# Ledger of designs, part 5: miniprotein binders against q53ft3

Target 1, 195 residues: q53ft3
Amino acid sequence: MFGCLVAGRLVQTAAQQVAEDKFVFDLPDYESINHVVVFMLGTIPFPEGMGGSVYFSYPDSNGMPVWQLLGFVTNGKPSAIFKISGLKSGEGSQHPFGAMNIVRTPSVAQIGISVELLDSMAQQTPVGNAAVSSVDSFTQFTQKMLDNFYNFASSFAVSQAQMTPSPSEMFIPANVVLKWYENFQRRLAQNPLFW

## First folded at step 13 (miniprotein)

Design A23
Fold by OpenDDE base, look of step 14:
Structure A23 (fold): chain B 195 residues (1-195), chain A 83 residues (1-83)
Amino acid sequence: as target 1 above (195 residues)
Amino acid sequence: SPIQEEFEKLKEEARELFYEALRLYEKGDKEEALRLFRKAAELYEKAAELAKKNNDPESYKRAIRYALFAQKYAELIQRELEK
């Protein structure tokens, strides 16, 4: 349902589902990470009236996890870029992941996505400076990213009949996703506003 | 307590159905996903009632939340099947 992208790293498309409404990505060596992209894979949309609150967790000075709300993803805004480099210190806010005993290593941060009602999300306040782009820039980025991914991936799609006896499914080779990601990262590195 | 045990049973069963429903939905088996989401919602609602009886408001809230989530997916899939 969700993907997570860190520049210079492989894309993560397999979030750990820790609850019905909660997904987690592990981010090793988080201190070297400046920005993270969270995006919907497009395989499963949010139900109507729902979206995702995106949280970042890092160990505090005492080694306890501190969760902070970064922002949101929705069907209308299916991707977001967050700056996390400046969030390595501070006090945690109320978060939906607090009751979860997630095994953490000191060098690993986490991105958590909580699926929530849009009305509830509207009452939440992200930490300052986490959102990198304006709403318009974000929307454009998200749309372009998704379109680019879809167009690229679909060009390599094969029917199940071509791969396996079951003809009802379409398949995209895993390397297609990797190639897209590499190309996307290259473009992003060259011009963060290439969209 | 018997109520707590039944609650946990329902919760776990509902969770399994919910996860499977998501998996099936992602795979394109919308009909079965729909069925499982509906069933999950029912079980979560039952669990919520037990939590209420057991004076466990946190479990109640969570169960209601999951019931709603399952219902919302069921509604989504139902609409997709009608197009």
Scores: ipSAE 0.772, ipTM 0.929, lowest interface PAE 0.6, mean pLDDT 84
Fold by OpenDDE base, fold request of step 15:
Parts: sequence; C-alpha cells; structure tokens
Structure A23 (fold): chain B 195 residues (1-195), chain A 83 residues (1-83)
Amino acid sequence: as target 1 above (195 residues)
Amino acid sequence: SPIQEEFEKLKEEARELFYEALRLYEKGDKEEALRLFRKAAELYEKAAELAKKNNDPESYKRAIRYALFAQKYAELIQRELEK
C-alpha cells in the first residue's frame, strides 16, 4: 500500500503492518538521512474520507522513541517529501503508535503511517520544519529521487530473450522509462513546480 | 476473564480477516476481499460489545475504529464492483 524512498537507498515497498491502520518503515542509519519520500503504491487507495498521517520516530538520548508528525498523504496527494534532518533534536508530539513491539536500535528510525479520517487529520498540526521549503533543496532531492527511481526500475530490466512468459503481467519497455525520465528532467529544469 | 478471552479471540480473528482482505484486494480478488472485510467488521463490532461489557473503553474505541475501517474498505470495494 505504501512506499518509502530515501535518496541513495533502495526503495521500500513493504511496510510492516503493525495494526490494521498502522504501517511502519524502518530507516537504518537515520542520522545520514536528510529527506524521505512517502508515497502510495497505487495498489490500494484510501477509503473515502480517509488518508494517512505520516510520523517520524527517532530515539532520543535515552533511547526512547520521539514521534513527530511530518505531514499527510491522501488519494489526492499520494506522495510527500519530508525533511527529517532538522527534526532529530525536536520534542516529541502526540502520536497514535503507542508502545509498538518493534526492535529498537539506536541507529534505526521509523516512518509511521496512520490511516485516519480526513476530518481527524485536519485537526493535527505537522512540525513546521518537516516540509521541504527550499526550492534548491527540493530540486536537488527531486533529481536524486528520479535517479534512484531510474536505477531501481532499470535493475528489473531484462532482454526479451531473458523474459519468462507471464501472460498475466504487463511489461513496460525500458525505453519508455528512459523517455519519461528525460522528459521529466527537462520539465523540472524549466519549472521545478510544473506539477 | 472469560469475556476478555472471548474479546481477544474475536479481535485476533477479525485482524486475520482484515489482513487477508487487504492482501486479496491488492491481488485483485475484490469479491473475496469484500466478503472478508464485511466479516471482519462484524467481528470487530462483536468485540466492541464485549469490551463495553468488560468496562474497557480503550478496547471498545479501538474495536469500533477497526470496524469502521473495515466497513470503509467494504464500501470502497463494493463501489468499484458496481462500476
């Protein structure tokens, strides 16, 4: 249902579902992470009137988790970019994850997604510095994200001779991905906010 | 207590159904997913009633929340099947 992307790392598409409405990604070596992208995979939408509150959890100096609301994802906004580097010294906020039975490692942070009613989400206030505010930073991260995606997609590329017959699956030519990438880069260069 | 034990049984059964429903939905088996979400919702509602009887408001609220969530997915899938 959800994906998590850190620039320079493999995309995560398998969240740990810790409850019916709670999903968690582990982020090893979180101190080296500046930005994270949370996105819907497109396989399962939110039900009508629901969305996802996105939280970041990191261990404090005592090893206790500090949770902060980063923002939201919805069917209308199925992806979001968050800056987490400046949050690592922040105070905790209210969160719905409670005492999770997860392995706590000092170097591992978590992205938590809580599926909630949109009306309830509207009452929540994300931390102010979680949003990518700098156009330059956004552009740089976007470029890295695109590169990561391209690398990810290309890792699955096979020649026609190497293809295993799978009539139930659709295949996209690698050239299509490349063309999309090039076009997207061109548009991004022209206007970073074209979308 | 017997009530708590029954609650836990219902909750776990409902959870299993819910998770399976999501998996099935993702795989495109909408009809079976719909069925399981509906069943999950019913079990959560039953669990909620037990929690209420057991004077456990937190468990009650959680069960109701999950029932609603299951119902919302059932409604979503039903609408998709009707299109």
Scores: ipSAE 0.801, ipTM 0.938, lowest interface PAE 0.5, mean pLDDT 87
Fold by OpenDDE base, look of step 13:
Structure A23 (fold): chain B 195 residues (1-195), chain A 83 residues (1-83)
Amino acid sequence: as target 1 above (195 residues)
Amino acid sequence: SPIQEEFEKLKEEARELFYEALRLYEKGDKEEALRLFRKAAELYEKAAELAKKNNDPESYKRAIRYALFAQKYAELIQRELEK
């Protein structure tokens, strides 16, 4: 249902579902991460009137998890970019993951997605420094992300002659991905904030 | 207590159905996913009632939340099947 992308790293498409309405990605070596992208895979939409609250968790000085609300994803906004580098010294807020026994490794941060009613989400206030503030930083990050995604996707590309029957899998032609990439770059160049 | 035991049983059964429903929905088996979401919703509602009887407001709220979530998916899938 969800994906998580860090620039320079492989895309994560398998969130751990820790509850009916909660999904978690592990982020190893989180101290080197400046930005993270959370996105919907498009396989399962949110039901009507629902979306996802995106949280970041890191260990505090005592090794205890600190959760902070980064922002939101919805069917209408199926992806978001968050700056997490400045959050490492912040105080925790109330979060929906506190009551869950999530196995945590001290060196691993987590992205948590809580599926919630849109009305409830509207009452929540994300941490202010999670928003990407600079257009230049955003553009650079987006470019790196796109390159990473393209490289990742292309690594799995096979010719039609090389395809083996796999009824359980869907295939996307590589040229479709390329066209998407080119179009996205063009739009990004025209307006870095087009999305 | 017997009420707590029954609650836990219903909750776990509902969870299994919910997870399977999501899996099936993602796989494209919408009819079976729909069936399982509906069944999960019913079980969560029953669990919620038990939690209420057991004076456990947190469990009640959670069960109601999950029931609603299951119902919302059922509604979504139903609409997709009608198109």
Scores: ipSAE 0.764, ipTM 0.928, lowest interface PAE 0.6, mean pLDDT 84
Fold by ESMFold2, look of step 14:
Structure A23 (fold): chain B 195 residues (1-195), chain A 83 residues (1-83)
Amino acid sequence: as target 1 above (195 residues)
Amino acid sequence: SPIQEEFEKLKEEARELFYEALRLYEKGDKEEALRLFRKAAELYEKAAELAKKNNDPESYKRAIRYALFAQKYAELIQRELEK
């Protein structure tokens, strides 16, 4: 349903669904992350009148999760870029993810998405500085990265109808994501404006 | 207690149907996904009735929320099928 992308890392498209209406992505080594993109894959929309509240969680000095509301995604605004670098020492928000007593390492944070009624979302206030306001620099970089990934991966999509139990499914070889990441990272290191 | 045990059983059954319905919907199996979302909504509603009998307002609220969520997906898929 959702994807999560950090610049310089492979896109995550397999959220952990922890409840009917709650999805989580792990962000290892989160201290090095400044921005995260959350987006809808397009395979499953929100039902009419619903959308997603997006949260960031990091462990505090005691290892306890601190959740902060970043903002929202909806069918009408299906992607958003959030700045998280300033949030790693901020105050927590009220959140719907309850007590989650799973074992985590101190360097792993989480992105949580809670599917909620749009009217309920209108009553929520994101933490300050979460949304990215720049559109001509970082947003273009992120969009180009997403487009580059999808164009590269899609060029390897194949049908294996004669070989698979689900002949309508398309497959992307597992190494395509890695090759894309390596090529993109190399180009970016050589010339950040190469596109 | 028997009421609490039946509540947990219904909730777990509804959750399994809900997850399977999502998987089927993603695959494009809309007719089967619709049937499972409707069944999940029914089971969540029954679980909500048991939570009410058990005087457990938080479990009631959660079950009603999940019933609504399943119902809204059923309505979405029904609309797609009628087009």
Scores: ipSAE 0.686, ipTM 0.893, lowest interface PAE 1.1, mean pLDDT 78
Fold by ESMFold2, fold request of step 15:
Structure A23 (fold): chain B 195 residues (1-195), chain A 83 residues (1-83)
Amino acid sequence: as target 1 above (195 residues)
Amino acid sequence: SPIQEEFEKLKEEARELFYEALRLYEKGDKEEALRLFRKAAELYEKAAELAKKNNDPESYKRAIRYALFAQKYAELIQRELEK
């Protein structure tokens, strides 16, 4: 139902379903993680009128779990980037995971997703500044990187008139790179996690 | 107690149906998924009544929540089938 992505790591698509309406991803070596992306796989939507509250859990100095509300995902907003770097010493919040039989590895943080009524979610307040701004910072960085790549690659493009007879060399027409860039940029704007 | 034992049996049975309904829905078997979600909701409602008889309000609230969740998936799938 859900996926979890951390930069530089393989996408996790096999959440532990710890209850009918609760899902958990483990985050080993969580101290090195600054942002996490939570998204819907697209295979099972939320029912109408429901969505997902997304929580971050880390062990406190005594090894006890501390859960904090990061924000939400819904059918209308099926992916979100959450900043967790500032939360690793924060105070816990009210959360729905305390009654579940969760297999927890010590010193490992977790992302929890609780499927809830939208009305219930509207009454919840995420911890401050966990959500990324409306223009996705990862999307902004990626778009600037793609612009840079296109401008760089285009500087090496050759025209038919500039091509030399070199049977051991292969060339890429510049319009192919432009088309790829346009398609990639469009897809990234629609779904920052397609990559 | 016998009430608690029956509650646990119904809860586990409902949970297995709920999980199987999700698997069927993911595979596109909407008609069977719909039937299982409805059955799971029915069993969760029965479990909720047992929790009420056992004066266990937390188990009651949890069972009602799961019944509602199963019912909402049934409603979603029913609408998809009517299209």
Scores: ipSAE 0.714, ipTM 0.899, lowest interface PAE 1.0, mean pLDDT 78
Fold by ESMFold2, look of step 13:
Structure A23 (fold): chain B 195 residues (1-195), chain A 83 residues (1-83)
Amino acid sequence: as target 1 above (195 residues)
Amino acid sequence: SPIQEEFEKLKEEARELFYEALRLYEKGDKEEALRLFRKAAELYEKAAELAKKNNDPESYKRAIRYALFAQKYAELIQRELEK
């Protein structure tokens, strides 16, 4: 039903379902993670009137989970990016027993998704500054990257009259680059996660 | 008590049907998934009645929630099949 993506890691598509309405992804080495993407696979939608509350959990010094509400996913907002870097350290202070801690707590956090009624979700407040990047923000960055690529590639274009014979070089007609750019833009506008 | 034992049996059966219905739905087996969601909802409702008789309001609320959840999936799938 759900996927979980961390930059530089394999996409997780097989959440552990721990109850009818609860799904979990493990995040080993969570201290190196700044953002996590949670998304619906598209195979099973939420029923009408329901959605998913997304939580982040990390083990405290005693190994007990500390769960924090990050935000939501719904049929209308089927993916979201959550910033977790500030949540991992709490206040961010070095604790006084760091060098004297002989027993390490596990470095595995979790993303939990709880399927709930939308009315119930409307009464929940995510943790402050759990800023989420919208899919629109990712789309804007990707669009700017495509514009940059097109402008860069076009700066090397030559007219047929300006070509010198270079048998060791291969050339691509400029309109091929434009067509790729137009097709990619169209697909990205229709589905920002198509890649 | 016998009521608690029957409650746990119904709940476990309903859960297994619910999980199987989700797997079938994901695979595109909508007719069978619909049948199992409806059956799971019925079993959760029976479990809720037993929890009420056993004066266990938390189990009652949970069973009712799962019954509703299964019913909402059944309604979703029914609409997909009619359209």
Scores: ipSAE 0.703, ipTM 0.897, lowest interface PAE 1.1, mean pLDDT 76

Design A23
Fold by OpenDDE base, fold request of step 15:
Structure A23 (fold): chain B 195 residues (1-195), chain A 83 residues (1-83)
Amino acid sequence: as target 1 above (195 residues)
Amino acid sequence: SPIQEEFEKLKEEARELFYEALRLYEKGDKEEALRLFRKAAELYEKAAELAKKNNDPESYKRAIRYALFAQKYAELIQRELEK
């Protein structure tokens, strides 16, 4: 139902369902994480009138979990980017995960998604600095992801002379990927929200 | 207590049905998912009543919440099947 993405890490698509309405992703080595993307996989939508409250949890100096509301995901807004780097010293907030027995390790943070009524969500106040509101930060993140993809894809590039015959496989010219990348960058520069 | 034992039984059964319903829904088996969500909702409601009798308001609230959640999915799937 949900996915979690940290730049430079593998995407997580298997949240631990700790309750009927609660899902958790583990984030190892969370201190190195600046941003987290939480998104719906598109396989299961929220029911009508429901959405997801997204929380971040990290251990405090005493090893106790500190939970903070980052924001929300909904059918209308199925993905969100959160800055968590500045939250690691913040105060805890009220959260719905307190009664759950979640295994905690000192280096592992958690993203928790609580499926709730939209009306209830409207009464909640996310931490002010969690939502990536700056166009610049969003653009930078997107660009880094694009660069990562391009670099990865390009590492597999071979000349036609170097290709192993595989008639059953389809090949995409590297130039197509490059052109797509350039076009995407151009569009992003013109309108960071074009997608 | 017998009430608590029955409550726990219903809660666990409902949970299993709910989880299976989600799995089936994701796999595209909407008809069976719908059936299981409806059944889960009923069991949660029964569990809620037991919690109430057992003077456990927290369990009551949780069971009601889960019943509603199951009902909402049932409604969603039903609408999808009608399209």
Scores: ipSAE 0.789, ipTM 0.935, lowest interface PAE 0.5, mean pLDDT 87
Fold by ESMFold2, fold request of step 15:
Structure A23 (fold): chain B 195 residues (1-195), chain A 83 residues (1-83)
Amino acid sequence: as target 1 above (195 residues)
Amino acid sequence: SPIQEEFEKLKEEARELFYEALRLYEKGDKEEALRLFRKAAELYEKAAELAKKNNDPESYKRAIRYALFAQKYAELIQRELEK
Protein backbone atom coordinates (compact mmCIF):
# COMPACT_ATOMS: atom_id res chain seq x y z
CA MET B 1 0.00 0.00 0.00
CA PHE B 2 2.82 2.44 1.05
CA GLY B 3 6.47 3.06 0.35
CA CYS B 4 9.14 4.86 2.35
CA LEU B 5 12.29 6.31 0.77
CA VAL B 6 15.41 7.75 2.40
CA ALA B 7 18.15 9.21 0.22
CA GLY B 8 21.03 6.77 -0.18
CA ARG B 9 19.00 3.78 0.96
CA LEU B 10 16.92 1.14 -0.78
CA VAL B 11 13.23 2.00 -0.95
CA GLN B 12 11.05 0.18 1.55
CA THR B 13 7.81 -1.19 0.10
CA ALA B 14 6.88 -3.76 2.74
CA ALA B 15 5.47 -1.85 5.69
CA GLN B 16 4.73 -3.78 8.86
CA GLN B 17 0.94 -3.70 9.13
CA VAL B 18 0.37 -3.48 12.87
CA ALA B 19 -3.40 -3.05 12.68
CA GLU B 20 -6.04 -3.02 9.96
CA ASP B 21 -5.53 0.74 9.57
CA LYS B 22 -1.93 1.20 10.78
CA PHE B 23 1.36 0.67 8.96
CA VAL B 24 4.94 1.07 10.19
CA PHE B 25 8.39 1.36 8.59
CA ASP B 26 11.55 0.95 10.65
CA LEU B 27 14.28 3.56 10.27
CA PRO B 28 17.58 2.16 11.56
CA ASP B 29 20.37 4.67 12.13
CA TYR B 30 17.70 7.37 12.18
CA GLU B 31 20.04 10.07 13.50
CA SER B 32 21.72 10.25 10.08
CA ILE B 33 18.40 10.82 8.29
CA ASN B 34 17.27 14.35 7.44
CA HIS B 35 14.28 13.67 5.15
CA VAL B 36 11.94 10.80 4.37
CA VAL B 37 9.55 10.38 1.46
CA VAL B 38 6.26 8.60 2.16
CA PHE B 39 4.22 7.60 -0.87
CA MET B 40 1.41 5.36 -2.01
CA LEU B 41 2.55 2.43 -4.16
CA GLY B 42 -0.59 2.69 -6.30
CA THR B 43 -1.64 -0.92 -5.70
CA ILE B 44 -4.28 -0.13 -3.07
CA PRO B 45 -5.87 3.33 -2.90
CA PHE B 46 -7.55 4.80 0.15
CA PRO B 47 -11.33 4.34 0.17
CA GLU B 48 -13.40 7.42 -0.65
CA GLY B 49 -13.34 9.91 2.20
CA MET B 50 -10.19 8.49 3.80
CA GLY B 51 -6.50 9.29 3.83
CA GLY B 52 -3.31 8.72 5.82
CA SER B 53 -1.84 10.62 8.75
CA VAL B 54 1.95 10.19 8.81
CA TYR B 55 3.89 10.07 12.09
CA PHE B 56 7.54 9.92 13.10
CA SER B 57 8.56 8.03 16.23
CA TYR B 58 11.92 7.97 17.99
CA PRO B 59 12.98 6.61 21.39
CA ASP B 60 13.48 9.17 24.17
CA SER B 61 16.42 9.04 26.58
CA ASN B 62 14.63 6.25 28.50
CA GLY B 63 13.93 4.26 25.31
CA MET B 64 10.22 5.16 25.32
CA PRO B 65 8.63 6.07 21.99
CA VAL B 66 7.79 9.70 21.19
CA TRP B 67 5.36 10.11 18.27
CA GLN B 68 5.01 13.32 16.25
CA LEU B 69 2.56 14.06 13.43
CA LEU B 70 4.48 14.93 10.23
CA GLY B 71 1.62 15.45 7.83
CA PHE B 72 -0.64 13.59 5.42
CA VAL B 73 -0.92 11.53 2.25
CA THR B 74 -4.17 11.13 0.30
CA ASN B 75 -5.35 9.83 -3.07
CA GLY B 76 -5.05 13.45 -4.29
CA LYS B 77 -1.58 13.96 -2.78
CA PRO B 78 -0.09 10.47 -2.87
CA SER B 79 3.47 11.40 -1.89
CA ALA B 80 5.07 13.82 0.52
CA ILE B 81 8.55 14.71 1.72
CA PHE B 82 9.03 15.22 5.46
CA LYS B 83 11.98 16.78 7.25
CA ILE B 84 12.81 14.84 10.42
CA SER B 85 16.30 16.15 11.27
CA GLY B 86 14.94 18.72 13.76
CA LEU B 87 12.41 16.48 15.51
CA LYS B 88 14.52 14.08 17.59
CA SER B 89 14.10 15.91 20.91
CA GLY B 90 10.68 17.38 20.15
CA GLU B 91 7.47 17.29 22.09
CA GLY B 92 5.12 14.40 21.41
CA SER B 93 1.73 14.89 19.77
CA GLN B 94 -1.63 13.19 20.07
CA HIS B 95 -1.42 9.99 18.09
CA PRO B 96 -3.42 6.86 17.29
CA PHE B 97 -0.54 4.43 17.87
CA GLY B 98 -0.60 2.79 21.27
CA ALA B 99 2.90 3.05 22.73
CA MET B 100 2.76 -0.49 24.25
CA ASN B 101 0.92 -2.30 21.42
CA ILE B 102 3.43 -1.94 18.59
CA VAL B 103 6.44 -4.26 18.44
CA ARG B 104 9.54 -2.08 18.14
CA THR B 105 13.30 -2.43 18.19
CA PRO B 106 14.29 -0.14 21.10
CA SER B 107 17.00 1.91 19.31
CA VAL B 108 15.22 2.38 15.97
CA ALA B 109 12.90 5.16 14.83
CA GLN B 110 9.73 4.48 12.90
CA ILE B 111 7.43 6.05 10.35
CA GLY B 112 3.80 5.29 11.13
CA ILE B 113 0.84 5.73 8.80
CA SER B 114 -2.69 5.72 10.21
CA VAL B 115 -5.59 5.44 7.77
CA GLU B 116 -8.30 7.86 8.91
CA LEU B 117 -11.36 9.76 7.76
CA LEU B 118 -10.46 12.97 5.92
CA ASP B 119 -12.69 14.97 8.27
CA SER B 120 -10.70 13.67 11.25
CA MET B 121 -7.39 14.49 9.53
CA ALA B 122 -8.50 18.07 8.82
CA GLN B 123 -8.52 18.75 12.59
CA GLN B 124 -4.93 17.59 13.15
CA THR B 125 -1.92 19.92 13.33
CA PRO B 126 1.51 18.62 12.25
CA VAL B 127 4.61 19.60 14.22
CA GLY B 128 6.41 22.66 12.85
CA ASN B 129 9.04 22.32 10.09
CA ALA B 130 8.08 18.70 9.42
CA ALA B 131 6.28 19.18 6.12
CA VAL B 132 8.59 20.23 3.29
CA SER B 133 7.32 21.57 0.01
CA SER B 134 8.33 19.09 -2.68
CA VAL B 135 9.47 22.08 -4.76
CA ASP B 136 11.79 23.41 -2.03
CA SER B 137 13.27 19.99 -1.20
CA PHE B 138 13.67 19.09 -4.89
CA THR B 139 15.35 22.42 -5.59
CA GLN B 140 17.74 22.06 -2.64
CA PHE B 141 18.66 18.47 -3.56
CA THR B 142 19.08 19.33 -7.23
CA GLN B 143 21.26 22.35 -6.41
CA LYS B 144 23.55 20.17 -4.29
CA MET B 145 23.80 17.64 -7.14
CA LEU B 146 24.64 20.39 -9.62
CA ASP B 147 27.38 21.75 -7.35
CA ASN B 148 28.78 18.29 -6.79
CA PHE B 149 28.88 17.48 -10.51
CA TYR B 150 30.49 20.79 -11.43
CA ASN B 151 33.13 20.52 -8.69
CA PHE B 152 33.92 16.95 -9.75
CA ALA B 153 34.23 17.76 -13.45
CA SER B 154 36.24 20.92 -12.74
CA SER B 155 38.78 18.95 -10.70
CA PHE B 156 39.89 17.28 -13.96
CA ALA B 157 40.38 20.53 -15.90
CA VAL B 158 43.77 21.13 -17.51
CA SER B 159 45.03 23.97 -19.65
CA GLN B 160 46.09 23.27 -23.22
CA ALA B 161 49.72 23.69 -22.15
CA GLN B 162 49.26 20.89 -19.62
CA MET B 163 47.57 18.43 -21.99
CA THR B 164 49.29 15.16 -22.90
CA PRO B 165 48.51 13.88 -26.40
CA SER B 166 45.91 11.13 -26.33
CA PRO B 167 44.47 10.55 -29.80
CA SER B 168 42.32 7.59 -28.68
CA GLU B 169 40.32 9.80 -26.29
CA MET B 170 37.58 12.33 -26.90
CA PHE B 171 37.64 15.67 -25.08
CA ILE B 172 35.15 18.40 -24.39
CA PRO B 173 36.05 22.02 -23.64
CA ALA B 174 35.57 22.98 -19.99
CA ASN B 175 33.39 25.93 -20.96
CA VAL B 176 30.78 23.49 -22.34
CA VAL B 177 30.38 22.01 -18.86
CA LEU B 178 30.20 25.50 -17.33
CA LYS B 179 27.58 26.58 -19.88
CA TRP B 180 25.51 23.47 -19.15
CA TYR B 181 25.77 24.13 -15.40
CA GLU B 182 24.69 27.77 -15.74
CA ASN B 183 21.86 26.90 -18.11
CA PHE B 184 20.56 24.14 -15.83
CA GLN B 185 20.62 26.47 -12.81
CA ARG B 186 18.68 29.10 -14.77
CA ARG B 187 16.04 26.56 -15.86
CA LEU B 188 15.75 25.24 -12.30
CA ALA B 189 15.28 28.73 -10.85
CA GLN B 190 12.52 29.49 -13.37
CA ASN B 191 10.69 26.19 -12.99
CA PRO B 192 11.91 23.67 -10.37
CA LEU B 193 9.58 21.06 -11.89
CA PHE B 194 10.74 21.38 -15.50
CA TRP B 195 11.64 17.63 -15.49
CA SER A 1 -15.17 -14.45 30.43
CA PRO A 2 -17.05 -16.32 27.67
CA ILE A 3 -18.11 -13.04 26.01
CA GLN A 4 -14.52 -11.77 25.99
CA GLU A 5 -13.27 -15.06 24.52
CA GLU A 6 -15.88 -14.99 21.73
CA PHE A 7 -15.04 -11.33 21.06
CA GLU A 8 -11.34 -12.14 20.64
CA LYS A 9 -12.15 -15.07 18.33
CA LEU A 10 -14.39 -12.94 16.07
CA LYS A 11 -11.92 -10.06 16.05
CA GLU A 12 -9.02 -12.32 15.04
CA GLU A 13 -11.08 -14.06 12.34
CA ALA A 14 -12.20 -10.68 10.95
CA ARG A 15 -8.62 -9.41 10.94
CA GLU A 16 -7.39 -12.46 9.03
CA LEU A 17 -10.15 -12.01 6.44
CA PHE A 18 -9.40 -8.30 6.17
CA TYR A 19 -5.66 -8.91 5.58
CA GLU A 20 -6.40 -11.63 3.01
CA ALA A 21 -8.89 -9.32 1.27
CA LEU A 22 -6.16 -6.69 0.98
CA ARG A 23 -3.76 -9.26 -0.50
CA LEU A 24 -6.37 -10.38 -3.03
CA TYR A 25 -7.22 -6.80 -3.98
CA GLU A 26 -3.54 -5.97 -4.51
CA LYS A 27 -3.22 -9.08 -6.71
CA GLY A 28 -6.28 -8.03 -8.76
CA ASP A 29 -8.68 -10.71 -7.47
CA LYS A 30 -11.39 -8.11 -6.92
CA GLU A 31 -14.46 -10.36 -6.70
CA GLU A 32 -12.86 -12.54 -4.03
CA ALA A 33 -11.50 -9.48 -2.20
CA LEU A 34 -15.00 -7.97 -2.18
CA ARG A 35 -16.48 -11.12 -0.63
CA LEU A 36 -13.84 -11.17 2.11
CA PHE A 37 -14.18 -7.47 2.93
CA ARG A 38 -17.94 -7.92 3.31
CA LYS A 39 -17.45 -10.95 5.55
CA ALA A 40 -14.84 -9.10 7.63
CA ALA A 41 -17.24 -6.17 8.07
CA GLU A 42 -19.97 -8.59 9.24
CA LEU A 43 -17.62 -10.18 11.78
CA TYR A 44 -16.41 -6.79 13.07
CA GLU A 45 -20.06 -5.78 13.58
CA LYS A 46 -20.70 -8.97 15.57
CA ALA A 47 -17.55 -8.30 17.62
CA ALA A 48 -18.80 -4.76 18.28
CA GLU A 49 -22.08 -6.14 19.66
CA LEU A 50 -20.14 -8.45 22.01
CA ALA A 51 -18.01 -5.52 23.18
CA LYS A 52 -21.21 -3.59 23.94
CA LYS A 53 -22.59 -6.56 25.94
CA ASN A 54 -19.26 -6.69 27.78
CA ASN A 55 -19.48 -2.94 28.65
CA ASP A 56 -16.22 -2.24 26.79
CA PRO A 57 -16.75 1.03 24.89
CA GLU A 58 -13.17 1.25 23.60
CA SER A 59 -13.35 -2.20 22.00
CA TYR A 60 -16.82 -1.34 20.65
CA LYS A 61 -15.56 1.87 19.03
CA ARG A 62 -12.52 0.09 17.53
CA ALA A 63 -14.63 -2.76 16.11
CA ILE A 64 -17.12 -0.33 14.56
CA ARG A 65 -14.23 1.61 13.02
CA TYR A 66 -12.82 -1.55 11.43
CA ALA A 67 -16.26 -2.59 10.22
CA LEU A 68 -16.63 0.79 8.50
CA PHE A 69 -13.15 0.52 6.99
CA ALA A 70 -13.91 -2.92 5.54
CA GLN A 71 -17.27 -1.65 4.23
CA LYS A 72 -15.61 1.29 2.49
CA TYR A 73 -13.18 -1.01 0.71
CA ALA A 74 -16.08 -3.24 -0.31
CA GLU A 75 -17.85 -0.18 -1.76
CA LEU A 76 -14.72 0.89 -3.63
CA ILE A 77 -14.23 -2.56 -5.16
CA GLN A 78 -17.93 -2.88 -6.05
CA ARG A 79 -17.72 0.39 -8.00
CA GLU A 80 -14.59 -0.82 -9.81
CA LEU A 81 -16.34 -4.04 -10.79
CA GLU A 82 -19.39 -2.20 -12.17
CA LYS A 83 -17.18 -0.36 -14.71
Scores: ipSAE 0.705, ipTM 0.898, lowest interface PAE 1.0, mean pLDDT 80

